# Designs tried in a protein design chat: miniprotein binders against a2bj90. Part 143

Target 1, 235 residues: a2bj90
Amino acid sequence: MSRSARRKTSALNTVLRVVEVFASIQGEGPFTGTYSVFVRLAGCNLRCPFCDTRYAWSLEAGKPLGVEELVEEIARYEPSLVVITGGEPLLQRHPLNSLVEGLESLGLRVQLETNGILPAPARDEQLWRVYHVVSPKDVPVRVPGAKLHPSWVDYARATGRAWFKFLVANEQHVREVAEYVAKLGIPRSRVYIMPLTPEKLDMKELLELHSRIASLAVKWRLNFSPRLHLLVQLP
Short names: E, the ipSAE of ESMFold2; O, the ipSAE of OpenDDE; V2, 0.75 times the mean of E and O plus 0.25 times the DockQ between their complexes.

## First folded at step 15 (miniprotein)

Design NZ3 (at its last look DockQ between E and O 0.90; V2 from the best seeds 0.87)
Fold by OpenDDE base, look of step 15:
Structure NZ3 (fold): chain B 235 residues (1-235), chain A 99 residues (1-99)
Amino acid sequence: as target 1 above (235 residues)
Amino acid sequence: SEFLRLAKIYQRAAERAKRKGDYDKAVYYLYLVAELAEEKGDLELAIEYLEKAAEIAQRANLREMEALVYDLLARVYEALGDKEKAEEYRRKAEEIREG
């Protein structure tokens, strides 16, 4: 392989398609309340009917950004956490490993949001070291083409750095989550249920959905994830 | 009732989605209303919402979403004791997934 081919492959591993970078509070999962910089990556391998970030589905919706430039941009916010989200961040796995390496070199904590369809990080990936919140879309929400990759369960057991966040709308969904995690041998302490919230709800509607799902979380002995950013009107 | 409040949230969301041309979202939110009706034990109301969801899915050529609706129709008809209709909708869902 020529020096030119290695330079092109190295250059491809150093550019991300990024939709947006912004500072906010992590509103969801185990890091709820954490001052965070969000990096929304472009491209998704799903077409969830309830997706509130449809504008991120195409890779072309993202701008190409160098990893080094992106690390510098993130660092300027002095975040307590860097949240990598998007459509599906793991579609950009190679440059994402380089981003994680850069962020970790600055002592920044990183959390990935993923739908769990793609394989979990391998031990030799920089992604192995970070936190992951896996949001399965097969159970209970039954998104076409969604299937949790089994390696995420193994990764969670091996590292303790994964949590599973399930969207739920009713008690049947909560039951299905409880059965699913029991079958997979996922500890309940690593499981969050989160209300499925339509777009453009008023605050009363939003609170009602949160209250319902929180009550079900207690009843079913599962952790509750709010959508805190929506409740406090942050991005 | 709690059901009526929750159902109204998803109904309004479905109508907003339909007006925007997000037919996949409209189908899915009607599906969620049907699941709330099923949870309440109002299986006839669940069928009504699922039929509306199926119609939108079919018109928009959302075959995978149509199959998802048929899965729940099959489950609801089974719960009603209508095994013939339950099997009809199972077959309809299978035909979509095999095609």
Scores: ipSAE 0.877, ipTM 0.946, lowest interface PAE 0.6, mean pLDDT 94
Fold by ESMFold2, look of step 15:
Structure NZ3 (fold): chain B 235 residues (1-235), chain A 99 residues (1-99)
Amino acid sequence: as target 1 above (235 residues)
Amino acid sequence: SEFLRLAKIYQRAAERAKRKGDYDKAVYYLYLVAELAEEKGDLELAIEYLEKAAEIAQRANLREMEALVYDLLARVYEALGDKEKAEEYRRKAEEIREG
């Protein structure tokens, strides 16, 4: 086969295990408020006790979808942002790079959500060029086995395309985050703190928790991430 | 007070999780209540919640979370000046992680 056909065959015929694809608003982090299509990939290398997407933990929860088919489905929504999430999307790294290539060829903006345990993208990966919101689970929330891979800090410095988002429940957590990011050399402009939010809170409880963590963000000069989708009752 | 409102949020979340059989969530939310009590300086209240969290973790065989609870018990007892209990809980957490 021709060189061009060989590359197309190897890059776009791979399969991803996908739990769900849906349109909504990005409710968290630096792209809060953006009309987005979410692609939730199956499989996770953590079992966080506070996880609200436990249905994506098993690889078997996902249906196999071809990358080309998935790109076409995403494009039909005309998204302003494609959010790749999961589980942990980097467990399906090879076909994920193929998906990113397809989305990039259509000029679609891509953001990946990751717990940061697996290494940051290498320069020769399609993922190198997308935006990343890295949510470490070792500090302050102390999930076992959740150590942030050091390459994410190097990647953030080299590219400016990574932000770090931390779940917090109290001021001691915020102090720990501030110390952690200072020691790693992560500038405050790249750091978000977000309320650790149990399920089934009423609106008063949601607002109280948001208000407290937002006040701490101002006090500690960190960015605040809401859970906007919860406040406006979107998925 | 703000502490009471926030503590109640996580306390109710722990109870909901326990009723659903999500014991890992229940332990974790009780752990967060204990951290809030510690932040307020109520170290005895923190211990009460942590002991409850430990009991649930033991009964549900949640070894990693049991060790996490012991870590905080050690910190709280150290703040109380009970170095003997602080060392005891530190050792208990270490034993779980080794075996």
Scores: ipSAE 0.854, ipTM 0.931, lowest interface PAE 0.7, mean pLDDT 92
ESMFold2 (binder alone), look of step 15: mean pLDDT 87; pTM 0.848

Design NZ4 (at its last look DockQ between E and O 0.83; V2 from the best seeds 0.87)
Fold by ESMFold2, look of step 15:
Structure NZ4 (fold): chain B 235 residues (1-235), chain A 99 residues (1-99)
Amino acid sequence: as target 1 above (235 residues)
Amino acid sequence: SEFLRLAKIYQRAAERALRKGDYDKAVYYLYLVAELAEEKGDLELAIEYLEKAAEIAQRANLRELEALVYDLLARVYEALGDKEKAEEYRRKAEEIREG
């Protein structure tokens, strides 16, 4: 079979366990404000007590969708950015690389959200060329078993395509983040702190929390990530 | 004060989590209230919230969170100068992580 025919057959055989696909605004990190399509993959290797997407923890929460079908669905939204999130998307690494290939063949920009426990992309992976927002859960929020894989720092340095986003609730947390990223050699320009935001806050509470953490970001010379979708009441 | 406003946010979140039966969230948010109290030097208030968090974690069989709560209790008692209690809570955390 020709290279073209082989590629078509391979793509048809790959499925992802998908919880939901929806259009919204990227509310967090360096791409805040971008019209995006979110693909939430099932399965997570953590059980964070503060998780707001517990419905994605189990692999069984996802429906099997073929990669080509999914690419077509995403493309119909005409997104400025495709955000792959979850659970932990790298638990479905092999078919995820196929999805990325399909999306990039259509010229779509892709961003992955990961807790960074599994290794960063290798040079021969389709994921090598996409943007990554890595949210470690060991420091400062102390989730057990959540150690950042060291390859993410190397990947960020080699490619310039990774940023690190940390949940914080107080100044001690921000100090811990600052010390942690300094030890790992992660430049401040790549670091975001984001308010650890309980569910069901009213707007006054949301603003108070955002205001405090933003003030700390300025004080500690770190980037601030809002939870913009919460402020504008989008999914 | 800013401390009081932030502490109330997490305190109310813990109360909502308890009513919903999300005991792991409740324990974690009480732990955050205690960290805020510690940051402001109100170590007795920190202990009060941590003892409540520990009780909930024990009843709900939340072993990893219980150990996390004991870690902070140990740190707070050390800051108070109570080395005996600090060591007691370090041992309690270790026992959970070993068993």
Scores: ipSAE 0.883, ipTM 0.943, lowest interface PAE 0.6, mean pLDDT 93
Fold by OpenDDE base, look of step 15:
Structure NZ4 (fold): chain B 235 residues (1-235), chain A 99 residues (1-99)
Amino acid sequence: as target 1 above (235 residues)
Amino acid sequence: SEFLRLAKIYQRAAERALRKGDYDKAVYYLYLVAELAEEKGDLELAIEYLEKAAEIAQRANLRELEALVYDLLARVYEALGDKEKAEEYRRKAEEIREG
């Protein structure tokens, strides 16, 4: 392989398509309440009907940013957590591993948000070391083309650094989640249910959905994920 | 009732989606209203929402969502004891997925 091909492959591994970088509170999952920098990556392998970040579906919606520059930008916020989200962050797996390496070198904690369609990190990836919140889109929400990759269950067992966050709208969804995680052998302590919230809800509607799903979480002995950022009107 | 409040949230979301031309979102939120109706045991109301969802999906050529609607129609008609309609909608869903 020529020096030019290695430089092109190295350059491809050092640039991310980024939609936005912002500081907020992690509103969802096991890190709820954590002061976080969010990195929203461009591109998604799904077209969820209920997606509130449709503007991130195209890779072209992101700006190309160097990993080093992005690490410096993130570090300026002094975050307690770096949340990598987007459409699907693992579509940019190679430069994402480089980003994680840079962030970890600064002692920053990293959490990935993923739909779990793509394979879990391998042991030789920098992504192996970070926290993952997997949000399956097959169960119960039945998004076309969604299927949880089995390797996420294995990763969760091997590392203890994965959680599963399921969108739910009703009690049948909660039942399906309980059955699904039991079948896969996912510990209930790693399972969160989160209300499926339409866009542009008023606060009364938002609270009502949260209250209902939280009550179901208690009934079904599952963890509840709020959408705290929406409740407190943060980005 | 709690059902009516929750159903109204997703119904209003579907209506907003329709006004924007977000037909995929509209179909899916009507589907969620139908699931709430099914959970309440109002199978006739579930069918009403699903028929509307199917019509929108068909007109917008949302074949995968149309199949999802037909799956729930099949389940609801089975629960009503209408095995003929249940099988009709199973076949319709299968035809979309095989095509």
Scores: ipSAE 0.888, ipTM 0.950, lowest interface PAE 0.5, mean pLDDT 94
ESMFold2 (binder alone), look of step 15: mean pLDDT 89; pTM 0.869

Design NZ5 (at its last fold request DockQ between E and O 0.87; V2 from the best seeds 0.88)
Fold by OpenDDE base, fold request of step 20:
Structure NZ5 (fold): chain B 235 residues (1-235), chain A 99 residues (1-99)
Amino acid sequence: as target 1 above (235 residues)
Amino acid sequence: SEFLRLAKIYQRAAERAKRKGDYDKAVYYLYLVAELALEKGDLELAIEYLEKAAEIAQRANLRELEALVYDLLARVYEALGDKEKAEEYRRKAEEIREG
């Protein structure tokens, strides 16, 4: 392999397309309430009709940032958690592994948000070591082209570092989630249901959706994920 | 009722999306209203919302979402006992996915 081929592969592994970096509280899933820095990566392999971050769908919506520069930027916030999100972060898997390595070297905890379409981390990836919240878009929300990659179930079993967060609108959706996770052998303790919230709800509407889905979570013996950031009016 | 409150949330969201030209979002939120109506056993209301969703999807050339609407229409007509219409909408959904 020529010196030129190695330099091109190294440069591809050190730059991320980043839409935004901001500090807030993790509003969703197992880390709800944690002071977090959010890194929103550009590019998505889905076009979810209900997506609230459509501006991140194109890779061109992101600015190219070096991994080292991004690690330094994140570290200045002194976060209790680094949340890597976006469209789909795993579209940038190679430089994302380098980012994780940099963040872990500083003792920072990392959590990935993914749609679960792309394969789970392999044992030799830095991504293997971090926490993952997988949000499937096939069940129950039936987004066209969405399918959970089966390796996420194996990763969850092997590591205990994955959770599954399902968007739901009604009891039928909760039933479908319960059946789906039972069929896949996902423990209920790793399953979260979250209300599918339209944009620009008033607080009364937002609370009504939360109350309904929380009650269904108790009835169906599943974990409830709020959208806490929306309830407390944070980013 | 709780149902009417939830349905109205998604209905209003669909109307906001339609006014913005976010037709994919409009179709999908009308689809969710129809799922809520089906859960309540209001099959006529489910059909009304799905027909509105299908019309928007067709006009906006949202073929994959149109197929999703037809899948639910097929299920609603099956629940009504109208096997002929259920099969018609299954075929329409298949034609979109195979084409």
Scores: ipSAE 0.879, ipTM 0.944, lowest interface PAE 0.5, mean pLDDT 94
Fold by ESMFold2, fold request of step 20:
Structure NZ5 (fold): chain B 235 residues (1-235), chain A 99 residues (1-99)
Amino acid sequence: as target 1 above (235 residues)
Amino acid sequence: SEFLRLAKIYQRAAERAKRKGDYDKAVYYLYLVAELALEKGDLELAIEYLEKAAEIAQRANLRELEALVYDLLARVYEALGDKEKAEEYRRKAEEIREG
């Protein structure tokens, strides 16, 4: 392999298509309330009808950024958590592993958000060592082609570093989630239900939806995830 | 009463989405209203909202969502005891998935 070919391959593994980088709080899931830097990667393998980040669907929506430069930018915020999200971040798996390596070498804590269609990390990937919040879209919200890859359950059992977060709108959805996770052997301690929240709700509507889904979480003995950033008006 | 408050949240969201031309959101939120109606046992209201959702999905050529709407219509008609309509909507959903 010539020097030109090696540099071309290295450049592809060290460049990410990034839509936005910003500081906020993690408003969802097990790390709710944590001061975080969000890295939104471009590209998605789904077209969910309820998606609020449609601007990240196309890979072309992202600007190419070098991994080393991105690590430096993230580090300047001094985050307690780096949240890698998107679209679907695993569509850029190879350079994503390089980013994770850079962040972890600085002692930064990393969490990935994924729809779980692509396989869980292998033991030799840098992604193996970080935290994952997996949001399946086949049950209960019935997005076509959104089947959870079974390796995520195996990964969660092997590592204890994955949690499963489900959008729900009603009790039938919660029942379906309970049946689904029981069939897959996912313990309730790793399961979150979260309100399927339309945009532009007023505060009364937002609290009412949160209250209903939180009550269902208690009734069904599942963890509740808010959308805290909406309640406190952060991005 | 709680049903009415939740249903209004998704109904208003559907109206906002339709005004913006986000027809897939509009269809999906109307589908959620129908799920809430079915949960309450108001089968006529469920059908009303699903028929609205189907019309929008047809006009906007949203084939996968149209099939999803027909799946729920089949379940609602089964709950009504109308097996002929239930089978009709199951077939319509299958025809869309076959292409």
Scores: ipSAE 0.885, ipTM 0.945, lowest interface PAE 0.6, mean pLDDT 93
ESMFold2, look of step 15: ipSAE 0.879; ipTM 0.942
ESMFold2 (binder alone), look of step 15: mean pLDDT 87; pTM 0.849
OpenDDE base, look of step 15: ipSAE 0.875; ipTM 0.942
ESMFold2, fold request of step 20: ipSAE 0.874, 0.881; ipTM 0.939, 0.943
ESMFold2 (binder alone), fold request of step 20: mean pLDDT 87, 87, 87; pTM 0.852, 0.855, 0.852
OpenDDE base, fold request of step 20: ipSAE 0.878, 0.878; ipTM 0.943, 0.943

Design NZ6 (at its last look DockQ between E and O 0.92; V2 from the best seeds 0.85)
Fold by ESMFold2, look of step 15:
Structure NZ6 (fold): chain B 235 residues (1-235), chain A 99 residues (1-99)
Amino acid sequence: as target 1 above (235 residues)
Amino acid sequence: SEMLRMAKIYQRAAERAKRKGDYDKAVYYLYLVAELAEEKGDLELAIEYLEKAAEIAQRANLRELEALVYELLARVYEALGDKEKAEEYRRKAEEIREG
């Protein structure tokens, strides 16, 4: 790489394209209920028809923020957890590793949300030590181009720091998840099923979806993930 | 039943999405209604929702979703014993996936 090209790459390491930063409760997955600061990164490599954060699909939706400034802003919230989400945050992998380094230097716990298309962290990445909730979109919801990268299963086994969360709408989906994770060797203790939840449901509809999918989780001996922030009307 | 209640939730969501012009959501939620109908054994109802989803997907040029709908139509017609229509829809889905 020429010095000019290397300098341009290096300059990008300190800037992230960020859609929003806000405090709330982690409403999904193994850290449900935790007081969190959410960092929503711009850009996504999928166009899921059920996506509820379409405003983050384009990189242009994000504003450039310096990593050091972002770390300081996050720290002022005194979060119990920093949730990095998006779009797909691994599209900004290089500066994301810098953000993780800064957050960890302050003792802040970090969790990444990813669709798992891009590879799991390598051992020399700061992201290696971060907690990951991987939400595959190929099974059972059948989003095209959404194949889970196989390295996530290897990463989960090596580190114990990844969980797999699946959107489901019916029992056939749950059967497909069970077959899928068994084939890949993912233990059910690491698997969550979560109700596929349309926008603008009233509270009765939300509770009906939660009740049904929770019942299926018990029947199939899988973990259940709520959409707690929707139930308590937080962002 | 609980399946009927869930199907109604997704059916209402599809109607809302269609009115807003979110046609990909509308198609996907109708696909989910069809899967719930199939799970209940109401294959004719599943076809009804899938044909509506296909029409929307075609008009909105949603090729990947159109193929998804055809794949489920093929499965439902196979279950009905109409192997000719099942093969027709498998071929239509393959043509889209091939392109």
Scores: ipSAE 0.881, ipTM 0.939, lowest interface PAE 0.6, mean pLDDT 92
Fold by OpenDDE base, look of step 15:
Structure NZ6 (fold): chain B 235 residues (1-235), chain A 99 residues (1-99)
Amino acid sequence: as target 1 above (235 residues)
Amino acid sequence: SEMLRMAKIYQRAAERAKRKGDYDKAVYYLYLVAELAEEKGDLELAIEYLEKAAEIAQRANLRELEALVYELLARVYEALGDKEKAEEYRRKAEEIREG
């Protein structure tokens, strides 16, 4: 392989398509309430009807940013957590491993948000070391083309660094989640249900959805994920 | 009832989506209203919302969401004891997936 091919492959591994970088509170999942820097990556392998970040679906919606520059930008916020999200972050797996390496070298904690369609990290990937919140889109929300990759269950068992966050709209959805996680052998302590919130709800509607799904979480003995950022009007 | 309030939230969301031309959201939120109606045992109301969802999906050429709507229609008609319509909608969903 020529020096030019290695430079092109190295350059491809050092640039991310980034939609936005911002500081906020992690509003969802096991790290709810954590002061976080969010890195929203461009591109998604799904077209969820209920997606609130449709502007991130195209890779072209992101700007190319170098991993080193992005690490420096993130570090300036002094975050308690770096949340890598987007469309689907694992579409940019190679440069994402380089980003994780850079962030971990600074002692920063990293959490990935993924739809779980792509394979879980392998042991030799830097991504193996980080926290993952997997949001399946097959159950119960039945997004076309969504299927949880089975390797996420294995990763969760092997590492204890994965959680599963399910969108739910009704009690039938909560039942389907309970059955699904039981069938897969996912510990209930790693399962969160979160209200499926349409865009542009008023605060009363938003609270009503949260209240209903939280009550169902207690009834079904599952963890509840709020959408805290929406409740407190943060990005 | 709490479920009626939730159904109204998703219904209003579907109407907003339809007005914006977000037909995929409109179909999907009507689908969620239908699931809430089904959960209440109001199968007639579920059918009404699913028929509206199917119409929007067809007009917008949202074939995968149309198939999803037909699957729930099949389930609701099965629950009503209308096996003929249940099988009709199963076939319609399969035809979209195989095509």
Scores: ipSAE 0.871, ipTM 0.942, lowest interface PAE 0.6, mean pLDDT 94
ESMFold2 (binder alone), look of step 15: mean pLDDT 86; pTM 0.831
ESMFold2, look of step 19: ipSAE 0.880; ipTM 0.938
ESMFold2 (binder alone), look of step 19: mean pLDDT 86; pTM 0.835
OpenDDE base, look of step 19: ipSAE 0.784; ipTM 0.905

## First folded at step 16 (miniprotein)

Design RA1
Amino acid sequence: SPEELEALVEDLLARVEEALGGSPDDPRTKEFLRIAKIYQRAAERAKRKGDYDKAVYYLYLVAELAEEKGDLELAIEYLEKAAEIAQRAGK
ESMFold2 (binder alone), alone request of step 16: mean pLDDT 64; pTM 0.520

Design RA2
Amino acid sequence: SPEELEALVEDLLARVEEALGIPEDSPEAKEFLRIAKIYQRAAERAKRKGDYDKAVYYLYLVAELAEEKGDLELAIEYLEKAAEIAQRAGK
ESMFold2 (binder alone), alone request of step 16: mean pLDDT 63; pTM 0.527

Design RA3
Amino acid sequence: SPEELEALVEDLLARVEEALNPDLSEEEKEFLRIAKIYQRAAERAKRKGDYDKAVYYLYLVAELAEEKGDLELAIEYLEKAAEIAQRAGK
ESMFold2 (binder alone), alone request of step 16: mean pLDDT 71; pTM 0.582

Design RA4
Amino acid sequence: SPEELEALVEDLLARVEEALGDPSLSDEERKEFLRIAKIYQRAAERAKRKGDYDKAVYYLYLVAELAEEKGDLELAIEYLEKAAEIAQRAGK
ESMFold2 (binder alone), alone request of step 16: mean pLDDT 64; pTM 0.505

Design RA5
Amino acid sequence: SPEELEALVYDLLARVYEALGGSPDDPRTKEFLRIAKIYQRAAERAKRKGDYDKAVYYLYLVAELAEEKGDLELAIEYLEKAAEIAQRAGK
ESMFold2 (binder alone), alone request of step 16: mean pLDDT 60; pTM 0.490

Design RA6
Amino acid sequence: SPEELEALVEDLLARVEEALGKSPDPEEFLRIAKIYQRAAERAKRKGDYDKAVYYLYLVAELAEEKGDLELAIEYLEKAAEIAQRAGK
ESMFold2 (binder alone), alone request of step 16: mean pLDDT 71; pTM 0.614

Design RA7
Amino acid sequence: SEEERELEALVEDLLARVEEALGLDPNSEEAKEFLRIAKIYQRAAERAKRKGDYDKAVYYLYLVAELAEEKGDLELAIEYLEKAAEIAQRAEELKK
ESMFold2 (binder alone), alone request of step 16: mean pLDDT 64; pTM 0.514

Design RB1
Amino acid sequence: SEELEALVYDLLARVYEALGDKEKAELYRRAAELIRKGDPEELRRLAEELIRLAEEGSEFLRIAKIYLRAAARALRKGDYDKAVYYLYLVAELAEEKGDLELAIEYLLKAALIAQRA
ESMFold2 (binder alone), alone request of step 16: mean pLDDT 66; pTM 0.473

Design RB2
Amino acid sequence: SEELEALVYDLLARVYEALGDKEKAELYRRAAELIRKGASPEELERLARELAEKYGSPEFLRIAKIYLRAAARALRKGDYDKAVYYLYLVAELAEEKGDLELAIEYLLKAALIAQRA
ESMFold2 (binder alone), alone request of step 16: mean pLDDT 66; pTM 0.469

Design RB3
Amino acid sequence: SEELEALVYDLLARVYEALGDKEKAELYRRAAELIRKNPDDPEVQELLRRLAEETGSEEFLRIAKIYLRAAARALRKGDYDKAVYYLYLVAELAEEKGDLELAIEYLLKAALIAQRA
ESMFold2 (binder alone), alone request of step 16: mean pLDDT 66; pTM 0.486

Design RB4
Amino acid sequence: SEELEALVYDLLARVYEALGDKEKAELYRRAAELEKGSLDPEELRRLIEELAKKLGSPEFLRIAKIYLRAAARALRKGDYDKAVYYLYLVAELAEEKGDLELAIEYLLKAALIAQRA
ESMFold2 (binder alone), alone request of step 16: mean pLDDT 68; pTM 0.545

Design RC1
Amino acid sequence: DLELAIEYLLKAALIAQRANLRELEALVYDLLARVYEALGDKEKAELYRRAAELIRKGDPEELRRLAEELIRLAEEGSEFLRIAKIYLRAAARALRKGDYDKAVYYLYLVAELAEEK
ESMFold2 (binder alone), alone request of step 16: mean pLDDT 61; pTM 0.446

Design RC2
Amino acid sequence: DLELAIEYLLKAALIAQRANLRELEALVYDLLARVYEALGDKEKAELYRRAAELIRKGASPEELERLARELAEKYGSPEFLRIAKIYLRAAARALRKGDYDKAVYYLYLVAELAEEK
ESMFold2 (binder alone), alone request of step 16: mean pLDDT 61; pTM 0.446

Design RC3
Amino acid sequence: DLELAIEYLLKAALIAQRANLRELEALVYDLLARVYEALGDKEKAELYRRAAELIRKNPDDPEVQELLRRLAEETGSEEFLRIAKIYLRAAARALRKGDYDKAVYYLYLVAELAEEK
ESMFold2 (binder alone), alone request of step 16: mean pLDDT 64; pTM 0.536

Design RJ0
Fold by ESMFold2-Fast, scan of step 18:
Structure RJ0 (fold): chain B 235 residues (1-235), chain A 102 residues (1-102)
Amino acid sequence: as target 1 above (235 residues)
Amino acid sequence: SEEDLQWLAKLAEIYLRAAARAFQKGDYDKAAFYLYLAAELILEAKKLGDPELIRELLEKAEELLEKALEALEGNPEIRKAAEELIRAAQELLKEVIERAKK
């Protein structure tokens, strides 16, 4: 490889396409209620019909930011948790590993939100050491092309650093989730069900849907994820 | 139970409204997703012992949704016909939801 090719490769490994960076409260999953900085990466390998962040689907929606610059920006918020989301963050896997290394060097806790189509981290990746909330889209919402990579189950068992979060509308969806996780050998302790909340629900409807799905979580012995940011009207 | 029937009807109404909003914005994949979800919820309500008339209306709603989704592929004139079928399915689902509440 020439010197020019080496410099070009190095630059690609240290630049991320970023849609937005903002502070909020993590409203979902195992870290619900945590003061967080959200880093939304551009690009997605799915076109979910219920997606609220369609503006992030294209890689061109993201502005190029250097890893060091992004680490400094995140650090200024002094977050308890850094949530890396998108799009699909693993589409930018190489520079993402560099970002995680920088954030960990500052003692920051990192959580990735991923659709789980791409493989789970290998032991030699920085991503191996951080938390992952995997949101499969093959069950129950049946998004075309959305098949969970089997390595995520092995990663969850080996590390205890992955949880599986499923959008559900009703008890039949919860039954499908229960069958799905049993078939794949995903421990129920690692499973969250979350209400599928369409746009423009009033507060009474939003609360009732949360209540119904939470009751199903108790009945089926699964964890419940709210969408807390919707209830408290935060981004 | 009666409470379960009422909740399934209310939940179907919520997703039907979401479908209507998506349809008005020309977001047909989102509209189809929520219409299908509403139809599935109403089918669950049917299993709780609805009258024969409600069953006939549910089957017709499913047929209209299937034809609407098929017609959305390919041509602007077919898309307009599909939009009319989706509207008919929405109106039929609203009628079924109202009858299920009773």
Scores: ipSAE 0.593, ipTM 0.824, lowest interface PAE 1.4, mean pLDDT 83
ESMFold2 (binder alone), alone request of step 16: mean pLDDT 81; pTM 0.799

Design RJ1
Amino acid sequence: SEEDLQWLAKLAEIYLRAAARAFQKGDYDKAAFYLYLAAELILEAKKLGDPELIRELLEKAEELLEKALENGDPEAIRKAAEELIRAAQELLKEVIERAKK
ESMFold2 (binder alone), alone request of step 16: mean pLDDT 58; pTM 0.466

